# Designs tried in a protein design chat: VH-VL binders against SWR1-complex protein 7 (SWC7). Part 3

Target 1, 125 residues: SWR1-complex protein 7 (SWC7), of Kluyveromyces lactis (q6cpf9)
Amino acid sequence: MSTQNDSIALLLLQITLYHQQELAHADSSLSLDELLVEPIVDNTVVEKFTSHSMVQIYAPELAPLNIRSIKGLISDLFTNTNIQEPKNLITLANHYYSERLNYLQEEKIPELIQQMKDEYRKLAE

## First folded at step 11 (VH-VL; from z03 with light chain N92Y)

Design a05
Fold by ESMFold2, fold request of step 13:
Structure a05 (fold): chain C 125 residues (1-125), chain A 126 residues (1-126), chain B 107 residues (1-107)
Amino acid sequence: as target 1 above (125 residues)
Amino acid sequence: EVQLVESGGGLVQPGGSLRLSCAASGFTFSSYNMNWVRQAPGKGLEWVSYISSDSDYIYYADSVKGRFTISRDNAKNSLSLQMNSLRDEDTAVYYCARESTSVTGWLHEYYGMDVWGQGTTVTVSS
Amino acid sequence: DIQMTQSPSSVSASVGDRVTITCRASQGIRSWLAWYQQKPGKAPKFLIYKASSLQSGVPSRFSGSGSGTDFTLTISSLQPEDFATYYCQQAYRYPYTFGGGTKVEIK
């Protein structure tokens, strides 16, 4: 899938994960372990995500989304991401990070090497 | 080279207001979470307030909640503490302090406060 | 809120002595504890984070240990410049709280 989609998913997961840490840090009735599985998504997460330069540049269609839509995106990440580990914000973040690494190794670097070979061939002419 | 300088302390009557400022230099201020910590004469340290690097997370000690407002201006490298409805127990030296953190496995770790200013003195008396 | 209790409140020691300061948390804080040194009229100085990690530039005679609720700061061979008050602080949850301090006095 698209590199931008994986990067945007990772951004949303990182913002959501840090938010859970702050909530648990501030409220002794909240367990970080539980929040990693069932995160609280409020207007702080929405504003941080929709105003982020990565979203505005690479996924501007997401910038006007409301809290219900952002909750839906996070729910979709939990539902639709196929991984072997139990799903939580950390295992999902690991997945999208690994997908970025795989893209670099399997597609982008070989493509760049081929582009460099093509340019060297043209220079020999 | 890394430096925090507080200002705005002084003598104020109970019920009065005062605004403290903290000027940061020698580091990327916008990348760091910040705290205010106070120390009453002859007493220990008391954490007052916290603000995250992007101002999205703000917390106060119960003793000041509703009366004090922390803010920051990342363009000016400044941290502020607006203190309203001052009481005699607010008499203290006020320090601004930079939080030290790290990220391990997507999780932020909170280490404490690695850079402190020299402090500014607030005296509340009538 | 997490209460931090330091012991002793003061200690008199000679240059070269081993000094141990304890800090107890009212609930488990894992290893999320910092130590500070404060000299009269000065701001606190960051010594130790994560219970046992020395901040850059801190002399190796300082060490920290502990986890859970019980923590110690040790000065293995007291130097004249170590006259100060020492504070522990939990970084486990808001509000951040400090111990009451331990004043180390040179005999």
Scores: ipSAE 0.619, ipTM 0.843, lowest interface PAE 1.5, mean pLDDT 92
Fold by OpenDDE, fold request of step 13:
Structure a05 (fold): chain C 125 residues (1-125), chain A 126 residues (1-126), chain B 107 residues (1-107)
Amino acid sequence: as target 1 above (125 residues)
Amino acid sequence: EVQLVESGGGLVQPGGSLRLSCAASGFTFSSYNMNWVRQAPGKGLEWVSYISSDSDYIYYADSVKGRFTISRDNAKNSLSLQMNSLRDEDTAVYYCARESTSVTGWLHEYYGMDVWGQGTTVTVSS
Amino acid sequence: DIQMTQSPSSVSASVGDRVTITCRASQGIRSWLAWYQQKPGKAPKFLIYKASSLQSGVPSRFSGSGSGTDFTLTISSLQPEDFATYYCQQAYRYPYTFGGGTKVEIK
């Protein structure tokens, strides 16, 4: 997956994870531990995700997605993410956070530094 | 510096309506979940309503469900409580209170309410 | 709903006394319990969170303990400014619920 996909995946996981916490906090019949593995995806998650500025600006193709599509995305994250530990919303979030961090540290920031150096040299000439 | 100021309290007859307001200052209001808590004269504290920072999550005490409506305007740093069909038992000092939270890993933890307004008095009487 | 039973409802004490207030939850709330202090005509003040964590600025003579269903607030040496009503509150689930309060008054 692309770095952009990692960011969007992380956002979706964050929204979904917070939603599970709120649901568990509000409904005594729900267990957070279970929801972390089998999260409830409803219209609240869909609306929060599709209306988020990150999605609208950087992934507008995801803005029109419906609940079925969002459920599919989350399911795909559980299925296709390669981690050693048991999969849940937290471990998945950790993974994509780590991926994002690594990209920034190893690729994006060095690239920006180099660009700045190049511009500085041009100005000095 | 961090402050909450309630207003809108008053005397109303049973079945009447009031709208309470809470003005926040000294902190990033849009980042905090907010609550209304009330206290009847000479009685203890009773949680009334909760609203998340983005208004996506709202909860009410059973005693006020269907009658009260919590809302917020983050651009104006304001919290509101619309109270309809007021009853004698709604007589109380109403406080707006900021939720204290922390994050452990990815999990949000609610600790309690760390900032309170001075309260506004609502009296329901015929 | 989770009921919070606070005891005693009132306690008479003198400056320097050790004061203990108990709060029981109708079900397990782990460590999600807060304590507040309220003086007459004033808003509640946040004292302790997660059963035993002292809020910033609160004197060290205040301490909290407990987990599950039984919790305790202790004032090791009561000061003149500590005469007030204290409330416990569970933060485990909605609706949030408070104990009935304990009034600490001068003997």
Scores: ipSAE 0.760, ipTM 0.903, lowest interface PAE 0.6, mean pLDDT 95
Fold by OpenDDE, fold request of step 13:
Structure a05 (fold): chain C 125 residues (1-125), chain A 126 residues (1-126), chain B 107 residues (1-107)
Amino acid sequence: as target 1 above (125 residues)
Amino acid sequence: EVQLVESGGGLVQPGGSLRLSCAASGFTFSSYNMNWVRQAPGKGLEWVSYISSDSDYIYYADSVKGRFTISRDNAKNSLSLQMNSLRDEDTAVYYCARESTSVTGWLHEYYGMDVWGQGTTVTVSS
Amino acid sequence: DIQMTQSPSSVSASVGDRVTITCRASQGIRSWLAWYQQKPGKAPKFLIYKASSLQSGVPSRFSGSGSGTDFTLTISSLQPEDFATYYCQQAYRYPYTFGGGTKVEIK
């Protein structure tokens, strides 16, 4: 998947994770440990994700998704993400966070630095 | 400087209404969950209400549920508490309090209330 | 709801004394316990989070310990500015609940 897709995946996982934390915090009948593996995906998650500026700008095709579709995306992340750790919202999010961080450090930032150098060189001519 | 300033307190008769406000400054208000906590004269602290940074999660103490409404305006760095059907037992100093956050990588953890306003006094009396 | 029971409700001590305050939760709250200090006419001050972690700027003479249901706040050597009321608070589940408070007074 592209780096942009990784960012969107991370966002979805973060939103979903936060939701589980809040629910577990509010309802004693819910176990966070269980929710990390089988998260509750409701309108709150869907609305927060689909209305997010990152989704609106970089993945507008995801904006009209409903609960079923979002559940499907999350399920796909659980199924298709390759990590060594047991899969849950935290380990998945950590994976995509790491991927994003690596991209920024190894590709994006160096690219920006080079662009800046090129611009300064041109101005000095 | 990180600061919270409450206002809107006053004297009101039982059954009356008041609207408290909390003005935040010195930090990114929209990134923090907020609480109202009250303290009756000579008594301890009582949590009143919670609102998440995005207002998606709101909770109330049973003692105020159905009567109080918490809200926030992140664009104005403001927190509000609409208090209806006030009772004598609602008499207290009301504090707005910011949830403490700790960031471990991308994960946010909350540990308590690290910033408090000076409080605003609400007196319910006939 | 989770009930928080503090003991003692009041303690008389002198400067230099070791002061210990206990907080018990009605159910397990892991380490989600905070301590506050409040002086008369002032807002509470955040002291300790996660049962044992000192908030930035808090003197090292303050320490917290415990997990599960039993927690302790300790002031190793009481200073004049430490005379105040202290509250524990569980942050494990809504509704948030506070202990009844412990007033540390001058002997």
Scores: ipSAE 0.798, ipTM 0.908, lowest interface PAE 0.6, mean pLDDT 94
Fold by ESMFold2, look of step 11:
Structure a05 (fold): chain C 125 residues (1-125), chain A 126 residues (1-126), chain B 107 residues (1-107)
Amino acid sequence: as target 1 above (125 residues)
Amino acid sequence: EVQLVESGGGLVQPGGSLRLSCAASGFTFSSYNMNWVRQAPGKGLEWVSYISSDSDYIYYADSVKGRFTISRDNAKNSLSLQMNSLRDEDTAVYYCARESTSVTGWLHEYYGMDVWGQGTTVTVSS
Amino acid sequence: DIQMTQSPSSVSASVGDRVTITCRASQGIRSWLAWYQQKPGKAPKFLIYKASSLQSGVPSRFSGSGSGTDFTLTISSLQPEDFATYYCQQAYRYPYTFGGGTKVEIK
């Protein structure tokens, strides 16, 4: 997944995760441990995600999605993300965070350093 | 310095309405969840209402549900409590309070209320 | 709702005394408990969070312990400025609930 897709996936996971915490905090019949594996996805999650500036700017095709489509995206993250740990919102978030961090360390920072070297070389010509 | 200042308290008859305001300064108001807490004369503390930093999560004590409305204006650094259908038992000092939280491993931790205003007094009497 | 029971309701003590206040939750709240100090006519002051963590600027004579349902606040050597009412509060679930308070008075 590209850096944009990883960041968007992480955003959806963070919004969904926080929502589970608030639901469990407000309703004693809900268990956070269970919600981390089988999250409740409702209009609050959908509206927070689709209206988020990152989605509007970097993934505008996702902004008009309805609740069924957003539930599908979350289900796809659980189904299609390959990780060694048992899958829950936290382990999935860790995965996409580490992918984003790895991109910065392996690709973007070296690219910026090379751009600085190229600028110095051009000034010397 | 971090400060919360309540206003809008006063005397009101049963069944009346009153709007409380809380002005925040010295911190990024839009990053914090906020609460109203009240204390009846000679009594302990009672939580009244909560609103998340983005207003997406709003909760009320059963004793005020349906009568009180919490809101916030992040552009003006203000928290409000609209109180309708007031009753004698609503007589109290009302505090606005900032929630203290932290994030550990993607999970939010709720610590309590670290900043309080000095309160505004609401008296409901015939 | 989670009921918070504080005891004792009042403590009569002298400067230098060790004071212990207990707080019991009606169900497990893990470590999500806060302690507050309140003086007459003043707002509560945040003392302890997460059962045992001392808020910045609070004197080290204050300490908290416990988990699950049973919690304590200890003042190791009472000072004149510590005469106040103390409240516990669970931060585990809405509605947030407070103990009934413990008034620490001059003997």
Scores: ipSAE 0.619, ipTM 0.844, lowest interface PAE 1.7, mean pLDDT 91
Fold by ESMFold2, fold request of step 13:
Structure a05 (fold): chain C 125 residues (1-125), chain A 126 residues (1-126), chain B 107 residues (1-107)
Amino acid sequence: as target 1 above (125 residues)
Amino acid sequence: EVQLVESGGGLVQPGGSLRLSCAASGFTFSSYNMNWVRQAPGKGLEWVSYISSDSDYIYYADSVKGRFTISRDNAKNSLSLQMNSLRDEDTAVYYCARESTSVTGWLHEYYGMDVWGQGTTVTVSS
Amino acid sequence: DIQMTQSPSSVSASVGDRVTITCRASQGIRSWLAWYQQKPGKAPKFLIYKASSLQSGVPSRFSGSGSGTDFTLTISSLQPEDFATYYCQQAYRYPYTFGGGTKVEIK
């Protein structure tokens, strides 16, 4: 389970989704429903993603990517993510958010609980 | 206390320039979208310009496009409006206003402007 | 651009009266409408958002209703401090636009 990859995917989806909303808010000819399925990816999305501290710190190999590569990452998220709902930016974001929550609940919190039990056992000796 | 304070108003001849500033305090300025709204003497409210929290989205009313430039400095909690090629019809009280939003299911909802400054007066006269 | 038409331009009323102000949008804006109160020499004060949600600290005698193109602000029992001009504003898309205002005068 790679929680960093899920968080990076979620970040890209959030940046892309907000961009579509702003485009539709500013231009009455754009449909948000259509943009959620086929988003406009431009330099604003690329710069916000590649300059983001999460990318710089946790996925620095993505920082030098150009617009074609970022469009490719988004296309890969649409193609390769297996979900039951029709795919759009919202349903994809929900998926990666849920994967992150499942990791915390199933692995991280139990590991912390076990570490606390181990420390308690050492103190009792 | 959440507060916005405008400054930089004054008397300017037509064709002149003026820079307005808005100092923010009591809230996380870098988390909010900001607006300029103006009110000519005895008249109603007119939205002038908008800038998103990260400066990536900037919009202007048609009446000021090409003449006014909105900007912000999040490190200084400061919003600015550079006004060039001023006209008589630009005479107004200029308000700095904070946009109220929330996020529901990854989507932003735009509520209006919940915090306003006291205004700064710009008078353009020959 | 979405035009906001506000009526009446002014109303003269007595303390205790029910005052109703209307606002009409030139296109559907769903519920994305705000109301503001402005007293002479002061900045506008945020009253209502999403057409009917009351901003914190606003007296309960204020209420908003409507959706689509037709909206109403109601003051159920007018108080002396309600002397002001009221503006509607659509928040549906840029450019944001305001109604022309309704001046409420105590007679």
Scores: ipSAE 0.563, ipTM 0.825, lowest interface PAE 1.8, mean pLDDT 91

Design a05
Fold by OpenDDE, fold request of step 13:
Structure a05 (fold): chain C 125 residues (1-125), chain A 126 residues (1-126), chain B 107 residues (1-107)
Amino acid sequence: as target 1 above (125 residues)
Amino acid sequence: EVQLVESGGGLVQPGGSLRLSCAASGFTFSSYNMNWVRQAPGKGLEWVSYISSDSDYIYYADSVKGRFTISRDNAKNSLSLQMNSLRDEDTAVYYCARESTSVTGWLHEYYGMDVWGQGTTVTVSS
Amino acid sequence: DIQMTQSPSSVSASVGDRVTITCRASQGIRSWLAWYQQKPGKAPKFLIYKASSLQSGVPSRFSGSGSGTDFTLTISSLQPEDFATYYCQQAYRYPYTFGGGTKVEIK
């Protein structure tokens, strides 16, 4: 999965995770611990995700997705993500956050620094 | 200074309508969940309504559900409460209150309400 | 809904006294309990969160304890400015609910 996909995955997980917290906070019949493993995905999640600026700008192909597709994406994250700890929304979010952070620290920032150096070099010539 | 200022209270007849406003200043309003809490004369505190920072989550007390509408304008740092079909029992001082929250990892913790306005008085009487 | 029951409804005390107020939840709310102080004609003031954590600026004579269903607010040595009504509030679940209040008045 690309680094950009990691960012989108993280966004989806964040939205979904917050939604579970709100649901558990509002409904006494729901357990957050259970929802973290089997999250409820409804239109609120879909709307928040598909309308998010990150999606519209960096993954516009996901903007028209319906609830079934979003459920599928979340399911795929649970099944296809390789982590050692038990899978839930938190551990998945930790994983993708870490991946994003590593990319920024090891690849993106050094790349930008190099570009800046190159530009300064050219200006000095 | 962090501040909330309510306005819009007044005298209204039963069945009437009133719109309360709360002006926020001194903090990033758009980052905070907000509440309305009311207090009838000589009585205790009663939670009325909650609205999340992005307005995606709204909750009401059963006593006002279907009659009151909470909303916010983050661009104007404003919170509102539209009150319709007012009843005598709605008579109270109405406070807007900022929710205090923290994030532990990915989980949000709800501590309570750390900032309150001075309140605005709503009197429903014929 | 979660009902919050405060006891006592009122207490007469003198400056320097130790004052204890209790709050009981109708069901377990873990540590999601807040305490407020309200003086006549004023808005409530946030005192304690998470049952035992002091809000910034609150004097150390205030303390909170408890978890689950039973909670306590303690004023170790009552000061003149502490005469007020105190409320507990559960922040565990919507709808948010407050206790009935405890008026601490001068003896």
Scores: ipSAE 0.814, ipTM 0.916, lowest interface PAE 0.6, mean pLDDT 95

## First folded at step 17 (VH-VL; from k01 with heavy chain H108Q)

Design m04
Fold by ESMFold2, look of step 18:
Structure m04 (fold): chain C 125 residues (1-125), chain A 126 residues (1-126), chain B 107 residues (1-107)
Amino acid sequence: as target 1 above (125 residues)
Amino acid sequence: EVQLVESGGGLVQPGGSLRLSCAASGFTFSSYNMNWVRQAPGKGLEWVSYINSDSDYIYYADSVKGRFTISRDNAKNSLSLQMNSLRDEDTAVYYCARDSTSVTGWLQEWYGMDVWGQGTTVTVSS
Amino acid sequence: DIQMTQSPSSVSASVGDRVTITCRASQGIRSWLAWYQQKPGKAPKFLIYKASSLQSGVPSRFSGSGSGTDFTLTISSLQPEDFATYYCQQANRYPYTFGGGTKVEIK
């Protein structure tokens, strides 16, 4: 999973998870435990995701997607994400958050450190 | 210092309209959900309306649905309550209040309202 | 909607007394209950959240307890500045609802 794809997946999961909590808070007939596994995806989720600056800048091909397509992306996250825990919005979000953190720790920070070392060496010539 | 200051109250006839404003300062207004709460003379507190930080989630008490509209302008650090079709029972002090709901991990924790303005008085009478 | 019932509606007490106020929810609200103090002519002051957590700056003589439907606010030794009306409020579900208030008066 690439850093950009992980960040976009995390964004969609965050927006979706926030939405489920608001729905359950407003409607006593809704169970958050059930929504975490089978989330309700409506126009609020779609508009928040497709209009988000991260999507507009880093994944503009996703900005015109309709509700059916966004539901499909969420379904794909449940189907295609390999984790050991039982899958729900929280465990999926934890996964993509951890992958992004690991990218920063193992790849991006060392790359930046090396770039700084190379620039220092060049200035010292 | 953290402050909320309401304005726009006054005397109005039944059926009339008023727009209340709440000016926020001393904190990042755009990061907080907000409420309106009212208190009729000599009575208890009644929650009126809620709006989240980016206006995606808005809720009203049944007593005001269809007559009141909550809104916010995050660029101006202001919360508003448009009040239409006012009735005698809408007479109250109106408070704007900062919601203190927090998030731990991915889950919201619902705390209440931690910052209140001093209120603005609305009187509806003939 | 979740109804919040406070008891008693009024308490007559002296400085130094222990005061207990109860709040009952018509449905379970877990621990999402807040307590407020209101003095005449002033806005409510946030005292307690999550049923038992004290807001910063609130004196330790205030304590809250309970979960589910039954909650209490206790003032262990009443001080002159504590004469006020106290409200509970559930935050478990929209619409938010308040109890009817408990006025703590000087005896």
Scores: ipSAE 0.681, ipTM 0.853, lowest interface PAE 1.3, mean pLDDT 91
Fold by OpenDDE, look of step 17:
Structure m04 (fold): chain C 125 residues (1-125), chain A 126 residues (1-126), chain B 107 residues (1-107)
Amino acid sequence: as target 1 above (125 residues)
Amino acid sequence: EVQLVESGGGLVQPGGSLRLSCAASGFTFSSYNMNWVRQAPGKGLEWVSYINSDSDYIYYADSVKGRFTISRDNAKNSLSLQMNSLRDEDTAVYYCARDSTSVTGWLQEWYGMDVWGQGTTVTVSS
Amino acid sequence: DIQMTQSPSSVSASVGDRVTITCRASQGIRSWLAWYQQKPGKAPKFLIYKASSLQSGVPSRFSGSGSGTDFTLTISSLQPEDFATYYCQQANRYPYTFGGGTKVEIK
């Protein structure tokens, strides 16, 4: 459960980071450094996030979210994520990436290896 | 071999329309942001339009806004430029050019337009 | 828009000469600056990215330097094949903009 949430959180952060960089390139009044701490969430972010297959498949309850709720999600990431570094979109992304990596190394990969062994055993019989 | 090949150029009257195409090969087209860049005869390079890999972000030079439309078909490895309401000043060789980008530390880095087509000539004349 | 002022517009040089081309941005562009070489009737050729990184396959006599607003392309020892027009380009902000070009001509 937590692993799926980590992936969804990471997705949202990735979308936001990419979007923010595009906005900063298009609008000279925006500072990328400031946006890392106070991100802009607009309809583009909402659409990209809610329509993403990962969200629709693994977190369908997030599919109907609006701008306000997505802002809330990001705010929650800033508030509830436990990291030692100062919190910004990049350090949050690093955190959730690490969480995802840990899951893959400790659980998913071993599971796949076991499945492969089982299949091999079946073939050998 | 990585390659871009433009086509669709020609002679057109002012107010006319033309559709340029750029065929990509030798690389994963869907992973790259693309540009159109033009060069009027005897003049310098002018950026025309940009489209990211997923077509979510599109930008135009002010000189072509409202008249040109950039699009891409990743399944067909093709980039297009629909040019409407053409003007004399649109006369140029049009190049498609690939943006080389990579994400470093969650931020996209730009490494230049590393691949260019040979160009296709558009002539707008009465 | 970010204006890219390239100088000189043309330079006459001989084989073996050191050639320096400058590009000034009207505002900071970090290192999102590229240099291109273009020969008559040909598409631009990519030379340098991130202001100072040499593209693979480009001779080491080419070098780039600078950051922020002031950038320089240097050809340490001009070769016959280097006579061409060179352009700088910024991608820090839309619209992308090019310098006016510098034509390197044979003296």
Scores: ipSAE 0.811, ipTM 0.914, lowest interface PAE 0.6, mean pLDDT 95

